Miniprotein binders against o43075. Designs and how they scored, part 3

Target 1, 293 residues: o43075
Amino acid sequence: MNALNKIPFTRALYHFSRFRSFTTSGWIMSGHNKWSKIKHKKSANDQARSLQIGKLSQGIILAVRQEGANPELNMRLATLLESAKKISMPKSGIENAINRGLGTAGSEGSQVHFIEYEAMHPSGVGLIVEAVTDNRARAASSIKHILRNHGASLSTVKFLFSKKGKVEVNLPPEKRDSMKFEDVLDDAIEAGAEDIVNRPKEYIDEEDEGEFLILTEPSSLNQVAHHFRSKNYEIKDSRLIHIPLEETAIDVPAKDSVREDIQKLIDDLYENEDVMFIHLSILNSHFLPILDE

## First folded at step 3 (miniprotein)

Design a10
Fold by ESMFold2-Fast, scan of step 3:
Structure a10 (fold): chain B 293 residues (1-293), chain A 83 residues (1-83)
Amino acid sequence: as target 1 above (293 residues)
Amino acid sequence: SPEEIERLLDKILELIERVDKLRDEGVSPEEVRRLWEEIYRLYDEVERLQKEGLSPEEARELRKRIQELEDKVRQLEEKLRQS
């Protein structure tokens, strides 16, 4: 449900898994009396919301520090503010995060750190875990423990990926019935985009996923995002991503138990307060579920 | 009465399960959050009245609030069924 917690690949794995984490979680609660079940569910929802707010705060601080406080010029900040609005994050909390991002160099804004952890799963799937944290030692310790619990180990895996910019967009509301793919393609070419992918509607699962995924060179990300914004497209997300190199990318593992373990690893990582994004060396994991043969 | 409290808890638990399903089926996070907040306010009230004593009038009011939530959840479920 939270744009910061999920990627397209997680949706693909849910279809292949023999269990669904949300469903099995409900069953686990059935062992308790009704008071306990309801209280636990409330606590879990409160924790999930607190986790989302914490992640959004850290993301806003980082985005403002990198590109300033104007959401019209900072597309990453714009998408984070929309996410904050959707979960009804307190306006004081949003303002605090923006002000912290604008803080004076040295201690104020620098207390939030961006860290990438690289790891290899026993199945041969490489993963890059993006974390934003105010406590490097806590993040390192907890993320390493999660990885270890699934047999994954720290390993250099960036060579399995290419760094790209992505812009997720929906058509302008007033033009949804009149614009064709050709029109979107023309706008993408004019903006200097590298590629465009039309995401089938059944594969749009996350709040930060749009009907069209526009790929860019990293240095062109802001230019392309601004162009689509100027044409009144709805920007769902704008950020740098790691795309698997076709030559070394693997297909989703065929064995159910392996797919379930990878999905559980991803879920456990996203439940961590410092984890923002996960990138997987699985073919097409960045835009399409691998379910579509 | 313990039986009346039990019935109220059954309905609350059923509502939680239905809202969780709406969440999983893509209903907006904002709408899901509002439903959860209403449900948990009802739970807190049931918990309080279980300790203080639940009158027939208070039981009727709680059942009415649960019915209103059931109606909201049903409307969202029907919207999902219609595309």
Scores: ipSAE 0.265, ipTM 0.793, lowest interface PAE 2.9, mean pLDDT 78

Design a11
Fold by ESMFold2-Fast, scan of step 3:
Structure a11 (fold): chain B 293 residues (1-293), chain A 83 residues (1-83)
Amino acid sequence: as target 1 above (293 residues)
Amino acid sequence: SPEEIERLLWKILELIFRVEKLRDEGVSPEEVRRLLEEIERLIDEVERLQKEGLSPEEARELRKRIQELEDKVRQLEEKLRQS
């Protein structure tokens, strides 16, 4: 039955993708988007800063609960703490979030839940919305309301993606002049990485994006991240991501009206206090150049 | 219009997923096969219309066929809930 029941799906998505395919696409629609774009966009706004602090607090609680309070061993926590310091989050707020993650603050239940909401936009673009919330009912209600306002609805879409780990790195500062791409590749192979992608400086526009993107199996994420840390690389980010499958990803040009409609939906979702990360089933047709040895 | 074809393809994608979910939840292999065959015919029709151009009348007929398929899938989902 596998051949029969899989053929219609692959073919339908392929035809939809081809129909929407254009000769150009921007990095803006890379298959995922972070609320960090709201941070850059609204960095001068006091309300936006308050929203960022709330999200960072919830993220820190979750990161500590999952992998402990030591940022040397918990790369996700290290990234979140760096972001918190950059926006001048009070030290007491950071400490309280860490203690809540350890379960020591207040002794009352301060459960933070990680939830993925799956949705389909009328354009055929699938979304996976990562939420971290202390109130499941509030998160579900508000996110569904936002989706409905943009014509999107809850629908299972994980089949449009492949789950991977990613580690964003910069070269060790002391070895920048001496280290070649071949050396980075060797370190990635030793670590058990699946792939390595170079970013030209022009395509690095977020503080959590590095010169090299290291892709891993989900179960190997921590091993690979720790290996790069042990080699003195600067870890810019370490997390699980949903990468669009090439067969079903939609190529949306930067100036297309569909892109604008989707961007408005994403912007509204990131204004929500519980939303942390959004994955989109959109393909960029341009491949990052491999840094020359 | 291109936008109408995209909306129709989105509905077909949703139906494929829903039928596969019904298969996983133990709906009859015969019923699942019949639904997938109907989806295959819809995909063939969309391919033909993408090549020839989609008229308003053809769009209405496609929407009707997709709605009929959605109704069949919904009935199976309802039956599963009542068991």
Scores: ipSAE 0.012, ipTM 0.375, lowest interface PAE 9.0, mean pLDDT 73

Design a12
Fold by ESMFold2-Fast, scan of step 3:
Structure a12 (fold): chain B 293 residues (1-293), chain A 83 residues (1-83)
Amino acid sequence: as target 1 above (293 residues)
Amino acid sequence: SPEEIERLLDKIEELIERVEKLRDEGVSPEEVRRLLFEILRLIWEVLRLQKEGLSPEEARELRKRIQELEDKVRQLEEKLRQS
């Protein structure tokens, strides 16, 4: 099993294989869950919008601190600004977040911290919880409280994952009818990507998901993202992710009560204002809504 | 025909497995990558022709390309056996 993961573009090969075509979605492969599901499960209201604006603000502050305030050079910032535009985040809020990231605000709130919390659920599922917070003590306390409510505990789990870069892209609008999958593969190979996954339209559920998921070595993320941008692809997301290792990945738990508990844990974590992203050590297609319903 | 396309895809799947075995047995990563890239391009052609319709002439050309890859893979397998 382990040796098969060493072949470049193995996921692209699975896309065309009759036996493995259903497992080529980045959505299926990552096991990730995102805050957008909070909005999907709840009627639009002021609290849900305020939570999303708060998270976008924290994300913008961090992105600016890491790579500067120019969205032409900072892909993460560019995608966050597009998300802010789509939910009609006030311009003053965006400007304030950028200024806080540059360190021009003298308040304690201008310093945000990126923290990864590692935890193990009683089912054997490992979690990596990404948090961005201006108050480390508050984040630690509240996240630990949520984990305890579901029987999960802080535990070293990074050994269950492989760290990768991901770039989510859509084809250039002008070339949607002319560009073929082979052309995208050629661009990915030229960029130095390690794999590419074609996501079927029915599995594109979120604004930061593209038609193609490009996987990279962590150190090559920016190089690959900039290459696709130079070819006029629409960049939907660019970030580091934790992908479950196939040899230690757990199947989705067979008991409905355990699945429901894990889903409730994820939901509770995403309702926390500091939680940005969650990685799960699950490698199975069963949590796709269309397959379970 | 759908059965003909299915047979071509089955042969391609067998080639992928054989190339993966060659990698595991120490064939150079660069040579393995080139073979896999040729297989990817072949899969893309099969899918294109499946959508557009496959003529007898096009089926012969696909079978010829698969045979050429099979011959190349067999040659590498033979070199490993003689190690």
Scores: ipSAE 0.006, ipTM 0.270, lowest interface PAE 10.0, mean pLDDT 74

Design a2
Fold by ESMFold2-Fast, scan of step 3:
Structure a2 (fold): chain B 293 residues (1-293), chain A 83 residues (1-83)
Amino acid sequence: as target 1 above (293 residues)
Amino acid sequence: SPEEIERLLLKIWELIYRVEKLRDEGVSPEEVRRLLEEIYRLIDEVERLQKEGLSPEEARELRKRIQELEDKVRQLEEKLRQS
């Protein structure tokens, strides 16, 4: 009866074993479909910083509109505010974005729209592109142009995915030396999570990514995130994701030209001011490294 | 609607936050546990009903149960303030 027993033990162990297999062989491509990866590639120049501030502003507006202005109750807002602090976003910009989300400073048609674009790449990889924009026509025109330049056809692809919540966490600072995976698993079970994945540090971008990935039902995202926050875990990310269905997910080898083609498409999409996140029907693109055999 | 369900869940999570503050401020561990169990039970029911389809009558009943929990939490908060 208690939400604490929602995680199937056998399912959690399956993902843990699969993860361990990945560490003993091969090549890594985890996390490459995040807009945050553009920061590393672009270095710290004014143009890249301006693009990041614009995206953070739009994300904050949307997060506030969806779940309110209290970061303690709105985990997506909390993670966006931490990202804003890391790039030293001006406090006035943050305040303006929050006020626009609340509608208190939105009288001049600064309405922000959330849009998903679906496309199929010639390789068979399906894409769902999340956009947040104050100009729907600009976003549609520019994003579709980028997709078509890379040969991607606008097509319904949601059938290739399962919608889930994802919470990325690091251990509480005071307990990093004392907590085992089993302790994190117990906390996840108590939270009502569906699954948990533990990634080695070599497979994560420690600056942006959490060591533990917690999967939830979409409606349970806030529940699980809040539970981990209440136990003093560091929340690195909290969001809805589209997880590739294993039956139709593409396994992309490291040296395949398809990987380079997809990476170029992802790079071009993330350089667009309206693009916030990209979901790919590539095996383990959100959780674990893609192993090259 | 999915948005309405998310708003209900967020309101339920606000109650958990408030109950955890009551725990920190010295409310009985047994009373805190009972409130948290009732709140988590509501979350389970919201998730189940979302999968099966939420009727307007079921939505009204959920809002009523949330209000009853809010009233209980408020009474405990007021009792602490008067101590």
Scores: ipSAE 0.000, ipTM 0.099, lowest interface PAE 22.5, mean pLDDT 73

Design a3
Fold by ESMFold2-Fast, scan of step 3:
Structure a3 (fold): chain B 293 residues (1-293), chain A 83 residues (1-83)
Amino acid sequence: as target 1 above (293 residues)
Amino acid sequence: SPEEIDRLLDKIFELIERVLKLRDEGVSPEEVRRLLEEIYRLIDEVLRLQKEGLSPEEARELRKRIQELEDKVRQLEEKLRQS
């Protein structure tokens, strides 16, 4: 393909390579935060499923409200529906969430809000907590309580991050044997992407992560996602993320007690019904596991 | 029996609604989380025993745990009425 435009190699690719050179076998084999939480709460599988269905329902309502009910035009909705299918969410529940987002359901006074809470942990780790809730006061109270339990203070931390779009993709099934990285890069350039990262298989979560991570300007997210879908790529996730700025990002804290407290904070936040995603000012937290098991 | 399991689940779901109401009325998030965790643990055990078979002894223990949770929730409800 004619690659007249060039995407500069970014520090994101360098940081991925750098981090991998410092990983131990335990780090490599530990998997993701979600898997760690499930292993530590083996008898809580029913709780986890019930909680996830509630979060997916709220997410679907918000996604439909923002960009409509057509998954072909709304990539966030498409990925949420795929997640709902993976956990066997009832079709009636999905349909009700879509109808509530459109405002066609008989649910009176139901408002869904997207909120970001910014906080600083005593270790110097900044965090941005994404919440979706039908009750702002409940979300504020419970999330602030969790933060206070870990000594974290509400603080402006967005300056520690760069806001980007991300699209997680797998190769088109028909081209898996013939397509090279250079071909994927050409498609990314055509789409208007900023960067591309080839993710190691040990860090892939089949629910929301693909073999390639495509980084975009926030305003270009849907355009890039639709371009990849038009080329028959499998879209695993499409969302906005906060990537730590290189200059102010910290490595995983060296002291075991600090790492343990941060993991407990993350676990406590994700157990909250309103919390959807957490961004940390830890180097490569979006590309690699934060803590080993 | 299936009917006995259904009665246990009905009581447990009623407790969830009461705990969520306590949350909305300002009971500490930590206390609410503790109560919900115990309630969800009970649901897991009831569903497991439904599949494996529920003995009279196990049914008695489940009723006792439900009653203990009902007592805790009632005490929190009474505390709020006095405020």
Scores: ipSAE 0.000, ipTM 0.086, lowest interface PAE 24.3, mean pLDDT 72

Design a4
Fold by ESMFold2-Fast, scan of step 3:
Structure a4 (fold): chain B 293 residues (1-293), chain A 83 residues (1-83)
Amino acid sequence: as target 1 above (293 residues)
Amino acid sequence: SPEEIERLLDKIYELIERVEKLRDEGVSPEEVERLLEEIWRLIDEVFRLQKEGLSPEEARELRKRIQELEDKVRQLEEKLRQS
């Protein structure tokens, strides 16, 4: 709200210019789980593809229920519809999900719920697991079981994060040769964004990650996303995220056994039909060599 | 059998990749959407039958539907080669 409390764009540029690659996993600040092997897998096993379609369907139902069926006004829905197109989800399936979100048929299956589970891993890494489900009891039971199998326990961990909006964008195709970072920064300022991060190509691991990560106040997410769409940017993702606070984030180096343990936990969670997104309180080790020279 | 289900699914996923390539090469969005809808209906039916058990008659019907889709995709691929 107070302009003095906003993240300065010049600080973002400084921090990004200081990063060096010390892992192959990419940047955690995307609020995106770069270790998930299920996400955006076009030639996946039948179970993985079915699971992805089911998760997108539930996401669409929830997005419509919360903010309506107009993608122009509901940027989360717009993003989910683009994802559905990329995995070739049939149009009838998309329409059915939208209609269920609007309340087409009264049944238990037509009701979906958004739930966040907070957990702490023995390594000190906090997790926020976003679930969308038509069966709260099933989701709670199965997710808790997965957490316990990996030694993680339910615990309040939101204090390890800052809640932000993120918009992942690529430059408009027709302007890639003519637009400089300064032009993108100007568009971000006009949109009311609080920060912009120019992601090096080596940090782009997933299809829903863009060349630029635009950070917003949570309440400004739709405004900022709409602005970039109106200027013909390619929107790769638009959502709320939990960004790790640097003070409490855990540094997990490559080849550390902790990273392998966390990777297995994340893989198991994403195989669960109700799990949509996972936020981790991990500091990308790319920061450390710059500060400890 | 589980092996028979796996073979059917492999053929169906191969069809999705071929249809996506046709989309990228400029085939009508309407034709692509129709083919993808038929393919995803087949996948849903295979998953349902996998849970309930697949009879020889059902397996034969699935193979027939897959063959029909393969023929349609092949015809579109051939048209692209000739344009």
Scores: ipSAE 0.000, ipTM 0.209, lowest interface PAE 16.5, mean pLDDT 72

Design a5
Fold by ESMFold2-Fast, scan of step 3:
Structure a5 (fold): chain B 293 residues (1-293), chain A 83 residues (1-83)
Amino acid sequence: as target 1 above (293 residues)
Amino acid sequence: SPEEIWRLLYKILELIERVEKLRDEGVSPEEVRRLLEEIYRLIDEVLRLQKEGLSPEEARELRKRIQELEDKVRQLEEKLRQS
């Protein structure tokens, strides 16, 4: 294999010597993507499903507006449509969202906005809250209210993070038994990826996480995702993410009461109709909102 | 060379998969933990040498350590088959 001689490339691997732990999901990526699981634990009812459908609708509108209605060329749209299918979102709802994104739904057009809210929790944990909303004032007011209820203050925290693209993939179904990591690495190098992480099955969440996490420069996200799709990989997620810088990331809050408050803050934020994703400046996956230990 | 370093990493990744299979087949959690710790420490060293450069003697030493781990994993696999 001579591909490695052509392009400088490195990979992130799991290191027990650094964290004294077998889990690495929080170590590499501290993005909080489990809002649907949180809602299932908190309230497995029709209201939770309606909230999910509303969020997917807003996401689809934005994705279509940004990069068009063809999921072969728009990988964010492709992953959102896959998510919509998995929760059995009505086809009429999907069509309406696509049409709104294209501006073909009459005077309604595309009115959704993408906003990032930055905040600092008293524990020193920085958070970036991604929102997609058709009402900026409502989103700002409600999200700030939730933050204030938990003592979090608006503050510039992006310096605690590095902005990257991430693509979560599973091996092509027909090649699961034949492809080696070397083959995945070659595909990543050809695609122009920055790094690759192999995730053990024990640390994979059902829908949002794949066997391989591909890191990219932000501007290369769609190119890399499209490349993996063209080679018949299963794309589990494709998005921009804020990866915490190791030197300023909090391993885990020392007090259980602080951990509980942050978990409650995350839960409250995800109950908001406009909140799509939350990034935390935490490297340690033992601080998982869904892990009741 | 960069190609030599990646060959070493690929062999170590195969060991991780084999140790995970041993865990699934009933090898003690303590023994699995010890093997994984040894494997990940070796990965740390290989990654460090990837950045700094790898001498022929260092490559030989790394191959020896990988072979020792492969032998230990193979012995556990053999023990499970004979049981």
Scores: ipSAE 0.000, ipTM 0.131, lowest interface PAE 15.5, mean pLDDT 72

Design a6
Fold by ESMFold2-Fast, scan of step 3:
Structure a6 (fold): chain B 293 residues (1-293), chain A 83 residues (1-83)
Amino acid sequence: as target 1 above (293 residues)
Amino acid sequence: SPEEIERLLDKILELIDRVWKLRDEGVSPEEVLRLLEEIYRLIDEVERLQKEGLSPEEARELRKRIQELEDKVRQLEEKLRQS
């Protein structure tokens, strides 16, 4: 049910909402009144949604600052705007984030920072934690605290990964019954992609995962994403990723206690307001995640 | 009636738990969020009506809306069983 290797915003915040509801001490104290139970569950959901909107807002600000406000030219912005639309983020909130990214009001232009934290878990699994924050000290302190609580320590781990671009796509709706893998492969070759992975439906577990995963050189990401959009493919995600090198990637079986330990660490990290994405040096972490019990 | 409101709240609590179980079983985050927000709007309405006194007509309407949500949740549960 849960992908260990990659937890999108929505799914991670979902779990946060549930854990809040059942583990908060206030819930226990209010257990005698059904209204109190209902209000607590609603509050937990509201908090999770506010966290998700906050993360999307910071992501939009950063994407606009880096590559401009035109989603036709900025595929990362296009993907974030689609995510915002799916959770019904208010239009005013989206417009405010874009304006902040453009630097239209005061010093907003310098407020948001992108940071990667590198860490090693005792199991040998390396982590790269992507953070977007307006407070570097807060982010560093809180993320470091979470890592230490799970036995993980800051360590150089980028050598365990290869940096690539990825585009997750679904077939064009009108051509779903007529287009075959060979046609998708031809489109990928024409776009300048490095590789293509056909994901079976049973392994499409995350909202940002598509039927096909297209791998690119980092510098070619926008070009490839644009090409697939021009062919009317549905773009589920477009981003830079750190792919584990097979020589050093850890194979984590579903029944292994290490999987539970790593999952708890990932859940805690995604509950942090500054954490956007986590890369794990686990075998096939971006392609075929092992499903939880 | 306090007893009628208590019964409605029981159904709402069960419905929230069922929707969270649907999330664990692979229903999309957007669909689950939509269902939870619909349920929370219903909760707000029950709270307002409780303060003014719940009429038999209002209780009947609330039961129908809860049944509609239960039907939506059941359909999603059945769809997952067929998968």
Scores: ipSAE 0.024, ipTM 0.601, lowest interface PAE 6.9, mean pLDDT 76

Design a7
Fold by ESMFold2-Fast, scan of step 3:
Structure a7 (fold): chain B 293 residues (1-293), chain A 83 residues (1-83)
Amino acid sequence: as target 1 above (293 residues)
Amino acid sequence: SPEEILRLLEKIFELILRVEKLRDEGVSPEEVRRLLEEIFRLIEEVYRLQKEGLSPEEARELRKRIQELEDKVRQLEEKLRQS
């Protein structure tokens, strides 16, 4: 308690505000984006399901590409496969996504490319757009077109971010009443994690978000995820992310019209079927779209 | 303390959900936007004070601002209930 401000994890609580404030602020201030509205309509349920299958397929391809096809060694793949099972994704679709990630001959000549686009918005906000596509030229053309329509220019911006591993977990169901935050913190320290964030339940509104967000060094991601799984935590997500550096991140107030301009850009980018994730160099917020599910 | 901070954030996030419900129940978009802008300014202030250190006076001011927002939201909820 008196020593809490001397341990790395004491700063994890501040990361919570940064990770969620922009997403909730942008969504509520701008209204719901196109995909959120589709999810609420009966006749659009098939489109929402197709989009989710598409995003899961791309996620599986990317996870396999980065860390291989064995779910026991690749926690990101393991959680994506569990999500695919929950929505009853066809086994053939899952197998095809794994094979495409491996780049095996048998994809009918289709190659899948992972591409990161770096851009700067006129406000000084840097963006990293992660895309997975089987048509590199078309993806590049369409994404650059969207960026230009919003005044954003391609520019090197990775120096505005730190690459980290992220593990989202829920407490083991059988130990929910007996485990305290201190127990979770001990497990995180034993695993070699850098930070831990406790989310209020009101702010867990995405399927891949857990009660606790565990931050790691990139190379330690699988080690930390396996540690939590070995202690029967539910793994909601495990992936690499770009976290804005506090020194260079901009603070975009809720009242500022720049927030709405950036939200419109993000909405347009997520309408593109090749876009997987968007990272923003904003202080006190990090936008992670629901469409990544 | 970190636990006190999380409890304050929980109250603030609950206010967001209540304001969203007011929007769905027909409160004007302008009124809803005004309340949300005030809530998000409060979240930014909480984050800033977390990093700089939170004095007893600042903690009292934060609790007062949260209470004032809760009162405004409650009044709107009561208006809808009476209609």
Scores: ipSAE 0.000, ipTM 0.108, lowest interface PAE 19.8, mean pLDDT 70

Design a8
Fold by ESMFold2-Fast, scan of step 3:
Structure a8 (fold): chain B 293 residues (1-293), chain A 83 residues (1-83)
Amino acid sequence: as target 1 above (293 residues)
Amino acid sequence: SPEEIFRLLDKIMELFERVEKLRDEGVSPEEVRRLLEEILRLIDEVWRLQKEGLSPEEARELRKRIQELEDKVRQLEEKLRQS
């Protein structure tokens, strides 16, 4: 065939959410925030709570370093501060984390490092492990040990991914009964978003995951996030992510032994105190719909 | 872009850590102070441009200043190693 007119943005986003949302939802659900995993140890002792506060503190330091100390301009910081209130984190601890993130002369913020580890699993699945640590040597040693125990090796894997911005949102509380998906699509288009994923409520298992995942160009992340906040959406998270390229992503069926091996690797990595996020080059073709026609 | 701002800020913070290490290793207090002052100016400028938007010209100027800072830090690191 001959060249067709460009698909309208509304139809392109709808097509993506209907036909690719299962694929993107699958890998995104695998990229858990370790802080949310630690909260599931709520029945644990004082030591476990101290670990939760420590991880939340590191998250605040990172968010401030990346986008500044103003929660009105830094959506990630805003959500982390809300989480800090929910677990009754001391105000002095929050203030110290913000100050460390700002990195002024003589600040302790210089002791916190953001590191990305790239690794390849024997199955061909690429991993990007994001770590925040006050001890580079400890983080490197422990993460490499975990990777080795699962047969994974350090390897360049960023070519398996596309860097995108994501904004996780919930509908404004006052509009939950009146707002339809088409209204959310209109707001996304107006904001300059690339794609939207409607996540069924049963697949929302992390506190930083929303009913809608809005995908953006990296350079449009803050513009899109601010637009949704201006429309009174609840922002659950706003950050840069690595989304797997469809052509090189590995299909890992639910009952495959490889899936169990990868899950154990992910679990071990998230038990590490320095690990914050993991990105996987996974494509589960069993969630792809049958194409029309 | 937000991604460019993030990369610039992370590079500046990396240089901040390296300069603090140089201070701990006994590099001239005057040299360390000049480097820290430039780092603080760069941080302030990145925060400002994060809010106002980053033009290609402003990005080029920031990259130039960061590179000049990195060159100075590397020279001091090499000087320490050569003794």
Scores: ipSAE 0.000, ipTM 0.097, lowest interface PAE 20.9, mean pLDDT 70

